# VHH binders against Protein CSN12 homolog (csn12), part 32

Target 1, 185 residues: Protein CSN12 homolog (csn12), of Schizosaccharomyces pombe (o13873r232to416)
Amino acid sequence: VIFHYYLGIVAFLNQNYKNASAELEIAFSLCHKGYNRNLELILSYWIPTRILVNHQLPTKNLLSKFPNLASVYIPLTRALKSGNLGEFGKCLQKNETLLAKTKIYLTLEGTRDLCIRNLFRKTWIICGKSTRLPVSVFQIALQVAGTDLPKLHVEAILANMISKGYMRGYISRNFETVVLSAKDP
Short names: E, the ipSAE of ESMFold2; O, the ipSAE of OpenDDE; V2, 0.75 times the mean of E and O plus 0.25 times the DockQ between their complexes.

## First folded at step 17 (VHH; framework vhh_surovatamig_d1)

Design Z1 (from Y1 with S33H; at its last look DockQ between E and O 0.91; V2 from the best seeds 0.00; counts 0 for: unsure alone 64.95 < 65)
Fold by ESMFold2, look of step 17:
Formats: structure tokens, C-alpha cells, sequence
Structure Z1 (fold): chain B 185 residues (1-185), chain A 123 residues (1-123)
């Protein structure tokens, strides 16, 4: 268990999340299921890895067994599912010292894009699933979620979402408009 | 692209049996554990069973232990669920899942979920 746990941490700190996931899964599998402290230590790195790489969230059943993890991940999973950037930020701020001390903060901050994806999907649905939306619509969505940004910065966020495949389309910069695929936005 | 196609669902009386199949493509099937998940009408997704990459280990939710058997054929890239002694509470749409286990759920189910196969258990 301990050997695979430390190999997982080393891979995690080197941002080699595929190897980190493999080693942490082995460590979890080998760990006696009555040893909640050791399981919690493994999960502390395995959960962020699964969220970031696999887009998978810890279940409520799992979290119910680990109160310290639940205090972080129940509100975080709720924020990620709903696209609530404000609650996402509050969760990270509330747990900042612990997450920074264990070097997990950076990995969880990277999951912000997953939250933004859900915010923008909610915005798209509210606008009737239009294939053409002004950048200002997404700017307003970000403002409502607690992030007040200039349109150029919002365009950069939208470009990032498109490049990551979270949105399919392009930005018409002359009209400050996002044009989404009609088939698979 | 990853594709998972479920089949074998249907209407069956309590105590009956069904065998579900899942055809996989777009990834190296033998590199990943595979799972079945289900969704009863009006309910959330529930993890049902997982089988290790080589088929050597199987895990089940308590409510189906002794009644359901998960299996795989890596040469055919296929996953199976043999469902015996079916009960009304087993009524659900069943989905196969790549790389999901009992401890995690999908953030974006629409990205990973196919159409599934409907199992209805009723008198």
C-alpha cells in the first residue's frame, strides 16, 4: 500500500495524472477497508485526479465514510454539477490552507474549467439552445457567477473552451458572437 | 471515439432472467475495468457491478449479490450481465461504463452514456 501511495503522490506532483491514477487505485485496492485513515490519505490524491482527468466525482456514499473529505467535496461536487463558480471559489478558499499544504489546490483549481463548462451549458439552455450567442451573454453569466471580466478576457475563456472540446464552434470577433455547431454544440 | 452499445433488455415477470450485452469499440477494451450502472424511473444513476480488466475480480452492489453475474469477453470486446431472480425493484435502464467504479459517478453523464437497454420486471 505505502509504496504505491508514494509512487502515486510523486506522479501527481509531476502532473503525470495517468500514472498517479494507476498507482493510487492499486494503493486503494491493497488497503484494508477498515483502515479509514489510510484510505482517506489515498483518496486525498485519488479524488482530485479522477475529477481532473476522468471527469468523475466521488459518490455521496463514499464521502459519507470520510467526514474531512466530505466537507471539501460535497460542496465542490455540487458547485461543479451546477456550474456555480461562486460556490466553487468559496469551497477552495474555505479549504485553502489544507489544500495548499498537501499540494492539491493547484489540481482542484484546474477543475474550474469543468465548472465553467456547466455554467456555459446552462446559459446556452436558458437562451433556447441558440446556435448564435453574443459574447456579452457569456460575460453576463460569468458576472452572475461572481466573475466580472472584460469581453476580451471572456473571448479568451470561450476560445479555451472550444480548444478543449467543451464547446464546438468558433468566435466571430467582428460581431463579438459565438457561433455553435447546430448538430453537437 | 468510445462507443458502448447495450442490448438484451425487455419485459420479464418477477423471478425471471435476462442477459444483457454491451458491445465496445474505440478503445483498448482489455486495458480497462468495466461496469454496469442503472437508472430506475425518476431516480439517479446507481452503480451495479464492476469486472476487472482480465475478468479475475468482480464486485456487486449488495442488492444484486447472488442474483447477477458480470462477465466479459476481451476477444469480442463485449461485457455481459446475467440477471437471475429478477425483482420489481430491478426495473431500470441499464448502461455499461468504461473505467467507472463503485466510488465515482460521471460529472457529464451525457458524454459517457449511450441509450442503454430497458429492463422491466412486472407481473
Amino acid sequence: as target 1 above (185 residues)
Amino acid sequence: EVQLVESGGGLVQPGGSLRLSCAASGFTFSDYHMSWVRQAPGKGLEWVATIKQDGSEKDYVDSVKGRFTISRDNAKKSLYLQMNSLRAEDTAVYYCAKDLNRYFEWLYPEDYRGQGTLVTVSS
Scores: ipSAE 0.693, ipTM 0.831, lowest interface PAE 0.6, mean pLDDT 87
Fold by OpenDDE, look of step 17:
Structure Z1 (fold): chain B 185 residues (1-185), chain A 123 residues (1-123)
Amino acid sequence: as target 1 above (185 residues)
Amino acid sequence: EVQLVESGGGLVQPGGSLRLSCAASGFTFSDYHMSWVRQAPGKGLEWVATIKQDGSEKDYVDSVKGRFTISRDNAKKSLYLQMNSLRAEDTAVYYCAKDLNRYFEWLYPEDYRGQGTLVTVSS
C-alpha cells in the first residue's frame, strides 16, 4: 500500500496524473477498509486526479465515509455539475490553505473549465438547444454565475472551450455568434 | 474514437437469466478497468460492477452480489455481465463503462455512455 501511495504522490506532484491515478487506485484497493486515515490520504490525491483526468466525481456514498473530504468535495461536485462558478470559487477559496499546501489546489483549479462546460451546456439547453447563439447569451450566463466579463473575454473563453473540445462549433466574430454543432455541441 | 456497444438485453421473467455483452473499440481495452452501470426508469445512473484490467479482481454493488458475474475477454475486447436470478428491480438500461468504479461517477454521463441495452424483468 505504502509503495503505491508514494508512487502515486510522486506522480501527482510531477503532474503525471494518469500514473498518479493508477497508483493511487492500487493503493486504495490494497488498503484495509479499517484504516480510514490512510484511505483518506489516498483519496485526497486520487479524487482531484479523477476529476481532472477522467471527469469523474466522488460518489456521495464514498464521501459519507470521509467527513473532511465531504466538506470539500460535496460543494465542489455540486458546483461542477450545476456549472456554478461562484460556488466553485468559494469552495476553493475556503479550502485554499490546506489545498495549496498539498498542491491539490492547482489540480482542482484546473477543473474550472469543467464547470464552465456545464454552465454553457445549461445555457444552451435553456436557449432551446439552438445551433446559433449570441455570445452575449453566454456572457449573461457567466454574469449570473458570478463572473462579470467583457464580451471579448467571453469570446476567448468560448474559443478555449471549443479548442479543448468541450464545445463543438465555431465563433463567428463578425456576428458575435457561436455556431454549435447540431449533433452534440 | 472510443466506442462501447452493449447487447444482450431483453425481456425476462423474474428468476430468469440474461447475459450482456459489450464490444469495445478505439482504445487499449486491456489497460482499463471496465464496469457496468445501469439506469432504471425514472432513476439515475447506478454502478453495478467493475472488473480489473487483468480480470483478477471484481467488485459488485450489494444488491447484485451472488447473482451477477462480470467478466472480460481482453483478446476479444469484450465485457460481459452474467445476470442470474433476475428481479424486477434489475429492470434498467445497462451501459458499459470504461475506467469507472464504485467510488466515482461521470461528471458528463451523456458523453461516456453508449446506447445501452434494455433489460426488462417482468412477469
Scores: ipSAE 0.829, ipTM 0.924, lowest interface PAE 0.4, mean pLDDT 94
ESMFold2 (binder alone), look of step 17: mean pLDDT 81; pTM 0.834

Design Z2 (from Y1 with S33T; at its last look DockQ between E and O 0.94; V2 from the best seeds 0.81)
Fold by ESMFold2, look of step 17:
Structure Z2 (fold): chain B 185 residues (1-185), chain A 123 residues (1-123)
Amino acid sequence: as target 1 above (185 residues)
Amino acid sequence: EVQLVESGGGLVQPGGSLRLSCAASGFTFSDYTMSWVRQAPGKGLEWVATIKQDGSEKDYVDSVKGRFTISRDNAKKSLYLQMNSLRAEDTAVYYCAKDLNRYFEWLYPEDYRGQGTLVTVSS
């Protein structure tokens, strides 16, 4: 347990999240189920790593066994699933001091793009799954979610989503329009 | 590109048996924990079973313990689910899952699941 836990933390601190996830999984599987504090310590690094690398969320059943983790991750997973960027930010701010000492805060901040992806996917569905949507539609979605940004900044966010493969398409800047792939938007 | 193709589903009577298969490609199969998940009509995804990389450790949701057996053949890059004593509540589309276990669920299920294989348990 302790050997793989330390290897996982070292990998996490070096931003080698793929190796961190692998080592922390081994540590968790080797740890006796009755050692609740040791399990919680492993999970404190494993959960953010699984969200960032695997796009996987801790289940409510898991979190029910760890109240301190539940206080962070129940609201965070709800925000990620719903694309509620405002609640995502509030959850991180509420827990900033506790999470900052372990670099977990920065890792969770990196999952913001996953929340934005779900916000934009919901927006696309509401708009009838159109292959062409004005940038202003996404600007309004962000504003409703609590983030008021100028169109240029919204275009940058959209470009980032496309660059990361979360959206497939391109931005037509002349028409301020997002053009999505018909096959796999 | 990761590909998982499920097969072996069908219509079966209560108390009957089916064996599901999953053919894997596009990744080193033996490096990853593998799972079965299922989705009953109108319901969410439910984790069913997980098997470790070398096949030595297996884990099941309580509702299928003693009835279902997960197995793998790393040489054939294949995952299996032997389903015995089938019940109506086992009716679902079954999916093969790479690197998923009982403690986590997909944020983007559409990105990670294949087409699945339908199991219908009905008289």
Scores: ipSAE 0.701, ipTM 0.859, lowest interface PAE 0.6, mean pLDDT 87
Fold by OpenDDE, look of step 17:
Structure Z2 (fold): chain B 185 residues (1-185), chain A 123 residues (1-123)
Amino acid sequence: as target 1 above (185 residues)
Amino acid sequence: EVQLVESGGGLVQPGGSLRLSCAASGFTFSDYTMSWVRQAPGKGLEWVATIKQDGSEKDYVDSVKGRFTISRDNAKKSLYLQMNSLRAEDTAVYYCAKDLNRYFEWLYPEDYRGQGTLVTVSS
């Protein structure tokens, strides 16, 4: 258990998240039930890795066994699922000191785009799943979420989302419109 | 592209048996844990079972323990779920899942689900 745990942590710190996930999973599987302290240590690194790399969230059942982790990841999970950037930010700020010491903060910060993805998806749905949406619609969504940005910055965010494959479509800058794929945007 | 194609579903009476299959492609099958998840009508996704890469370890949701058996054939890139003593509450669409276990759930389930295979347990 210890061997895989340390390998996982080293990999995590080196941002080798694929390897980190694999080693930490092994560590977790080998750890005896009831060794909650050790399990919690493993999960401290495994959960953020899974969120970032696998786009997977810890279950409520898992978190119910680890109150310290629950305090962090229940609100974070809620934020990510709902696309609530405000709650996302608050969660990271609240736990910044603790998460920064373990370098987990940076990993979780990297999941912001996942939150944005859901915000934009929610926006798309609210707008009737139109294949053509003004950039301003997404700008408003971000504003409501607590982020006030110029339209050009919003376009950059949208472009990033498309580049990462979180959205399928293109931006028509001349028309200030996002054209989304009719099939699973 | 990762593809998971489920099959084997159907209508069965309570107490009956059914064997589900999943054909995987587009990734190194043997490198990943594989799982079954299901979604009953009007309910959310539920994790059912997980099998380790080499098949050495299996995990099940409590409600199916002793009744369901997960297995895999890495040479055929296939995942299986043998379901015995089926109950009405087992009625669901069953999905094959890559790199998932009992401790995690999809942030974007719509992105990772295939067509699934419908299992209906009814008298």
Scores: ipSAE 0.845, ipTM 0.926, lowest interface PAE 0.4, mean pLDDT 94
ESMFold2 (binder alone), look of step 17: mean pLDDT 81; pTM 0.828

Design Z3 (from Y1 with T50N; at its last look DockQ between E and O 0.92; V2 from the best seeds 0.80)
Fold by ESMFold2, look of step 17:
Structure Z3 (fold): chain B 185 residues (1-185), chain A 123 residues (1-123)
Amino acid sequence: as target 1 above (185 residues)
Amino acid sequence: EVQLVESGGGLVQPGGSLRLSCAASGFTFSDYSMSWVRQAPGKGLEWVANIKQDGSEKDYVDSVKGRFTISRDNAKKSLYLQMNSLRAEDTAVYYCAKDLNRYFEWLYPEDYRGQGTLVTVSS
């Protein structure tokens, strides 16, 4: 258990998240299920890694066994699923001391883009799955989620989503419009 | 591009059997544990079973233990679920899943699941 846990942390600190996930999974599977503190330590690195790399969230059943993790990840999971950037930011700020102490804060901040992707997907669905949407529609979605940004900044966020493959399409800047792939938006 | 194609579903009576198959491509199949998950009508996704990379360790949700058997053939890049003694509550669309276990769920289910295969258990 201890060996794989430390290998997982070393990989995590080197931002080798795929290896970190693999080692932390082994550590978790070998750890006696009655050792709540040891399980919590493993999960504290395994959960962020799974979210960031695999786009997987801890289940409510898992979190119910670990109150300290639940206080962070129940609201964070809810925010990620719903695309609620305001609640995402509040969750990170509320838990900043704990997350910074364990050097997990930066990794969880990197999951903000996953929250934005869900916000934009919900926006697309609400708009009838149109292949053409004004940038202002996404700007309004961000405002409703607590983030008031000018259109140029919203265009940068949309470009980032496209470059990361979270959205398939392009931005028509002459019409301030996002054009989405009909097949794989 | 990861592709997972499920097959083998159908309509069966309670107590019957089905064998589900999953053909995998677009990744090194033997490097990853594999799972079956299911979604009953009007319900969320439920993890059903997991098998380790070499097939040596298998894990099951309690409701299917002793009735379902997960297996894999790494040479054929295929995952299987033998379902015996089927019950009405087993009615669901079944999906295979790469690198998912009982402790986690998909953030983006539509991006990671295939089309699934429908199992209907009806008296």
Scores: ipSAE 0.702, ipTM 0.869, lowest interface PAE 0.5, mean pLDDT 87
Fold by OpenDDE, look of step 17:
Structure Z3 (fold): chain B 185 residues (1-185), chain A 123 residues (1-123)
Amino acid sequence: as target 1 above (185 residues)
Amino acid sequence: EVQLVESGGGLVQPGGSLRLSCAASGFTFSDYSMSWVRQAPGKGLEWVANIKQDGSEKDYVDSVKGRFTISRDNAKKSLYLQMNSLRAEDTAVYYCAKDLNRYFEWLYPEDYRGQGTLVTVSS
């Protein structure tokens, strides 16, 4: 258990998240049930890795066994699922000191785009799943979520989301419109 | 592109058996743990079982322990779920999932689900 745990941590710190996930999973599987302290240590690194790399969230059932982790990841999970950037930010700020010491903060910060994805998806749905949406619609969505940005910055965010494959479509800058794929945007 | 194609579902009486299959493509199958998840009518997704990459370790949701058996054939890139002693509450659409276990759930389940295969347990 210890061997795989340390390998996982080293990999995590080196941002080799694929390897980190694999090693930490092994560590977790080998750890005796009831050794909650050790399990919690493993999960401290495994959960953020899974969120970032696998786009997977810890279950409520898992978190119910680890109150310290629950305090962090229940609100974070809620934020990510709902696309609530405000709650996302608050969660990271609240736990900044603790998460920064373990370098987990940076990993979780990297999941912001996942939150944005859901915000934009929600926006798309609210707008009737239109294939053509003004950039201003997404700007408003961000504003409601607690982020007030110029339209050009919103376009940059949208472009990033498309580049990362979180959105399928393109931006028509001349018309200030996002054209989304009819099939699974 | 990752593809997971489920098959084997159908109508079965309580106490009956059914074997589900999943054909995987688009990734190195043997490098990932695999899982079955299901969605009953009007309910959310539920994790059912997972199996380690090499098949050495299996895990099940409590409600199916002793009744369901997960297995895999890495050479055929296939995942299986043998379901015995089926109950009405097992009625659901079953999905094959890549690299999932009892401790995690999809942030974007819509991105990772295939067509699924419907299992209906009814008298």
Scores: ipSAE 0.811, ipTM 0.922, lowest interface PAE 0.4, mean pLDDT 94
ESMFold2 (binder alone), look of step 17: mean pLDDT 82; pTM 0.841

Design Z4 (from Y1 with K52R; at its last look DockQ between E and O 0.88; V2 from the best seeds 0.00; counts 0 for: unsure alone 64.8 < 65)
Fold by OpenDDE, look of step 17:
Structure Z4 (fold): chain B 185 residues (1-185), chain A 123 residues (1-123)
Amino acid sequence: as target 1 above (185 residues)
Amino acid sequence: EVQLVESGGGLVQPGGSLRLSCAASGFTFSDYSMSWVRQAPGKGLEWVATIRQDGSEKDYVDSVKGRFTISRDNAKKSLYLQMNSLRAEDTAVYYCAKDLNRYFEWLYPEDYRGQGTLVTVSS
């Protein structure tokens, strides 16, 4: 258990999240279920890795066994699922000191785009799943979420989302419109 | 591109048996744990079983323990679920899942699952 735990942590710290996930999973599986402290330590690194790399969230059942982790990841997972950037930010800020000490903060910060993805999906749905949406619609969505940005910056965010494959489509800058795939935007 | 194609579903009477298969492609199958998840009508996704990369460890949701057996063939890039003593509550669409276990759930389930295979247990 210890061997895989340390390999996992080293990999995590080196941002080798694929290896980190693999080693931490082994560590978790081998750890006796009664050793909650050790299990919690493993999960401290495994959960953020899974969110970032696998786009997977810890279950409520898992978190119910680890109150300290629950206090962080229940609101975080809620934020991610709902696309609530405000809540996302609050979660990270509230736990910044602890998460920064373990370098987990940076990993979780990297999951902001996942939150944005769901915000934009929600926006798309609210707008009737149109294949053509003004950039301003997404700008308003971000504003409502607590992020006030100029339209040009919103275009950059949209471009990033498309580049990462979180959105399928393209931006028509001349018309300030996002053209989304009809199949699966 | 990762592809998971489920098969083997159908209509079966309570107490009956069914064997599901999943054909995987687009990734190194042997490098990942594999799982089955299911979605009953009107309910959310439920984790069912997980098998380690080398098949050395298996995990099941309590409700299927002793009835279901997960297995894999890495040479064929295939995942299986032998379902015995089927019950009405086992009725669901079953999905094959890459690198999932009982402790985690998809943030975007629609993006990571295939078409699934329907299992209907009814008298």
Scores: ipSAE 0.851, ipTM 0.927, lowest interface PAE 0.4, mean pLDDT 95
Fold by ESMFold2, look of step 17:
Structure Z4 (fold): chain B 185 residues (1-185), chain A 123 residues (1-123)
Amino acid sequence: as target 1 above (185 residues)
Amino acid sequence: EVQLVESGGGLVQPGGSLRLSCAASGFTFSDYSMSWVRQAPGKGLEWVATIRQDGSEKDYVDSVKGRFTISRDNAKKSLYLQMNSLRAEDTAVYYCAKDLNRYFEWLYPEDYRGQGTLVTVSS
């Protein structure tokens, strides 16, 4: 157990999240299921790794056994599913000291893009799945979700989404418009 | 280009049996644990079973223990679920899943599931 746990943490701290996930899964499987403190320690790194790498969330059943993890991840998973960036930010802010101390904060910040992807997909659906949407539509979506950003910053976020493959298309800066492929990204 | 194609579903009487298959492509099948998940009408997705990459460990949700058997054939890149003693509550669309287990659920189910295979258990 301890060997794979520390290999997982070393991989995690080096941002080798695929190896971290593999080692932490082994550690969790080898850990006696009555040792809740040890299980909690493994999960504290395994959960953020699974969210970031696999786009998988801890189940409510898992979290019900670990109140400290539940206090963080019940609201966080709710925010991720709904695309609620305001609540996402509040969850991280509330737990900032602990998450920074354990070096998990930046990993969870990286999951913000998953929250944004859900927000932007919901926006695209509401707009009738149009292949051309003004940048201002996404700016309004972000503002409704609690994030007021200038259009230039919104364009950077959209470019990042396209670069990561969450959206398939390009930005027309002349018209401040996102042009999406005919296939839903 | 991960592809997972489920088959083998159908209509069966309570107490009957079915065998589900999943054909995998677009990844090194033998490197990953594999799972079955299901979705009953009007319900969320439920994890059913997981098998390790070499078949050495199998894990099941309590409601199917003793009735369902997960297996795999790495040479054929195929995952199987043998379902015996079927009950009405087993009625669902069944999906196979790469690298998912009992502790986690998909954030983007629509991106990771295939069409699934429908199992209907009724008189």
Scores: ipSAE 0.710, ipTM 0.855, lowest interface PAE 0.6, mean pLDDT 87
ESMFold2 (binder alone), look of step 17: mean pLDDT 80; pTM 0.823

Design Z5 (from Y1 with E57Y; at its last look DockQ between E and O 0.90; V2 from the best seeds 0.00; counts 0 for: grease 25.5 > 24.2, SAP .686 > .668)
Fold by OpenDDE, look of step 17:
Structure Z5 (fold): chain B 185 residues (1-185), chain A 123 residues (1-123)
Amino acid sequence: as target 1 above (185 residues)
Amino acid sequence: EVQLVESGGGLVQPGGSLRLSCAASGFTFSDYSMSWVRQAPGKGLEWVATIKQDGSYKDYVDSVKGRFTISRDNAKKSLYLQMNSLRAEDTAVYYCAKDLNRYFEWLYPEDYRGQGTLVTVSS
């Protein structure tokens, strides 16, 4: 257990999240169920890795067994699922000191795009799943979510989302419009 | 592109048996744990079972323990779920899942699941 735990942590710290996930999973599986402190330590690195790399969230059942982790990841998972950037930010800020010491903060910060993805999906749905949406619509969505940005910055965010494959489409700058795929944007 | 194609679903009477299959492609199958999840009508996704890469470890949701058996054939890139003693509550669409276990759930289930296969247990 210890061997895989340390390998996982080393991999995590080196931002080798694929290896980190694999090693930490092994560590978790081998760890006795009664060793809650050790399990919590493993999860502290495994959960953020899974969110970032696998786009997977810890279950409520898992978190119910680890109150310290629950305090962090219940709000975080809620924020991610709902696309609530305000709540996302508050969650990270609240736990910044602790998460920064373990380098976990950076990993979780990297999941912001996942939150944005859901916000934009929600926006798309609210707008009737139109294949053509003004950039301003997404700007408003971000504003409502607690982020006030110029339209040009919103375009950059949209471009990033498309580049990462979180959105399928393209930006028409001339028309300040996002053209989304009809299949699954 | 990762593809998971489920098959084997159907209508079965309570107490009956059914064997589900999943054909995987687009990734190194043997490098990942595989799982089954299901979604009953009007309910959310539920984790059912997980098998490790080499098949050395299997995990099940309590409600199916002793009734369901997960297995895999890495050479065929296939995942299986043998379901015995089926109950009405087992009625669901069953999905094959890559690198999922009982401790985690998809943030975007619509992106990571296949078409699924419908299992209906009814008298």
Scores: ipSAE 0.855, ipTM 0.930, lowest interface PAE 0.4, mean pLDDT 95
Fold by ESMFold2, look of step 17:
Structure Z5 (fold): chain B 185 residues (1-185), chain A 123 residues (1-123)
Amino acid sequence: as target 1 above (185 residues)
Amino acid sequence: EVQLVESGGGLVQPGGSLRLSCAASGFTFSDYSMSWVRQAPGKGLEWVATIKQDGSYKDYVDSVKGRFTISRDNAKKSLYLQMNSLRAEDTAVYYCAKDLNRYFEWLYPEDYRGQGTLVTVSS
């Protein structure tokens, strides 16, 4: 257990999240299930890694056994699922000191893009799954979620979503329009 | 492109049996644990069972323990679920899942699940 736990943390701190996830999973599987303190330590790094790499959230059943983790991840998972960037930011701010001390703040900041993706997916669905949407539609979605940004910044966010594979399409900058793939948007 | 194709569902009476299959492609199947999840009509996704990469460890949700058996064939890149003593509460669409377990759920279910296979348990 201890060996894989430390290998997982070292990988995590070096931003090798795939290896971190693998080592922390082994550590968790080997850990005696009555040792809640040790399990909590493993989960402290395994949960953020799993969210970032696998796009998987801790279940309520898991969190119910670890109140300190629940205080962070119940609101965070709610924000991620709903695309609520305002609540996402509040959750990180509320827990900033602890997350910074344990060096997982930046990893959770990286999950902001997953929150944005859900916001944009919900926006797309609300607009009838159109393959062509103005950039202003996404600007309004961000504004409603508490982030008021100029169109150029919104275009940069959309370009980032496309480059990361979270959206499939392209931006028509001259027409300020996002064109989404009909098959796999 | 990761692709998971479920099959083997159908209509069955309570107490009956079904065997589900999942054909996997687009990734190194033997490198990942595999799971079954299900979604009952009008309900959320529920984790059902997980099997480790080499088949050495199997884990089940309490409601199916003793009735369901998960297995895998790494040479055929296939995952299976043998379901015995079926109950009405087992009625659901069943999905196979890559690298998902009892502790986590999908943030983007639409991106990671296949079409699933419908199991209906009714008189």
Scores: ipSAE 0.715, ipTM 0.857, lowest interface PAE 0.6, mean pLDDT 88
ESMFold2 (binder alone), look of step 17: mean pLDDT 82; pTM 0.838

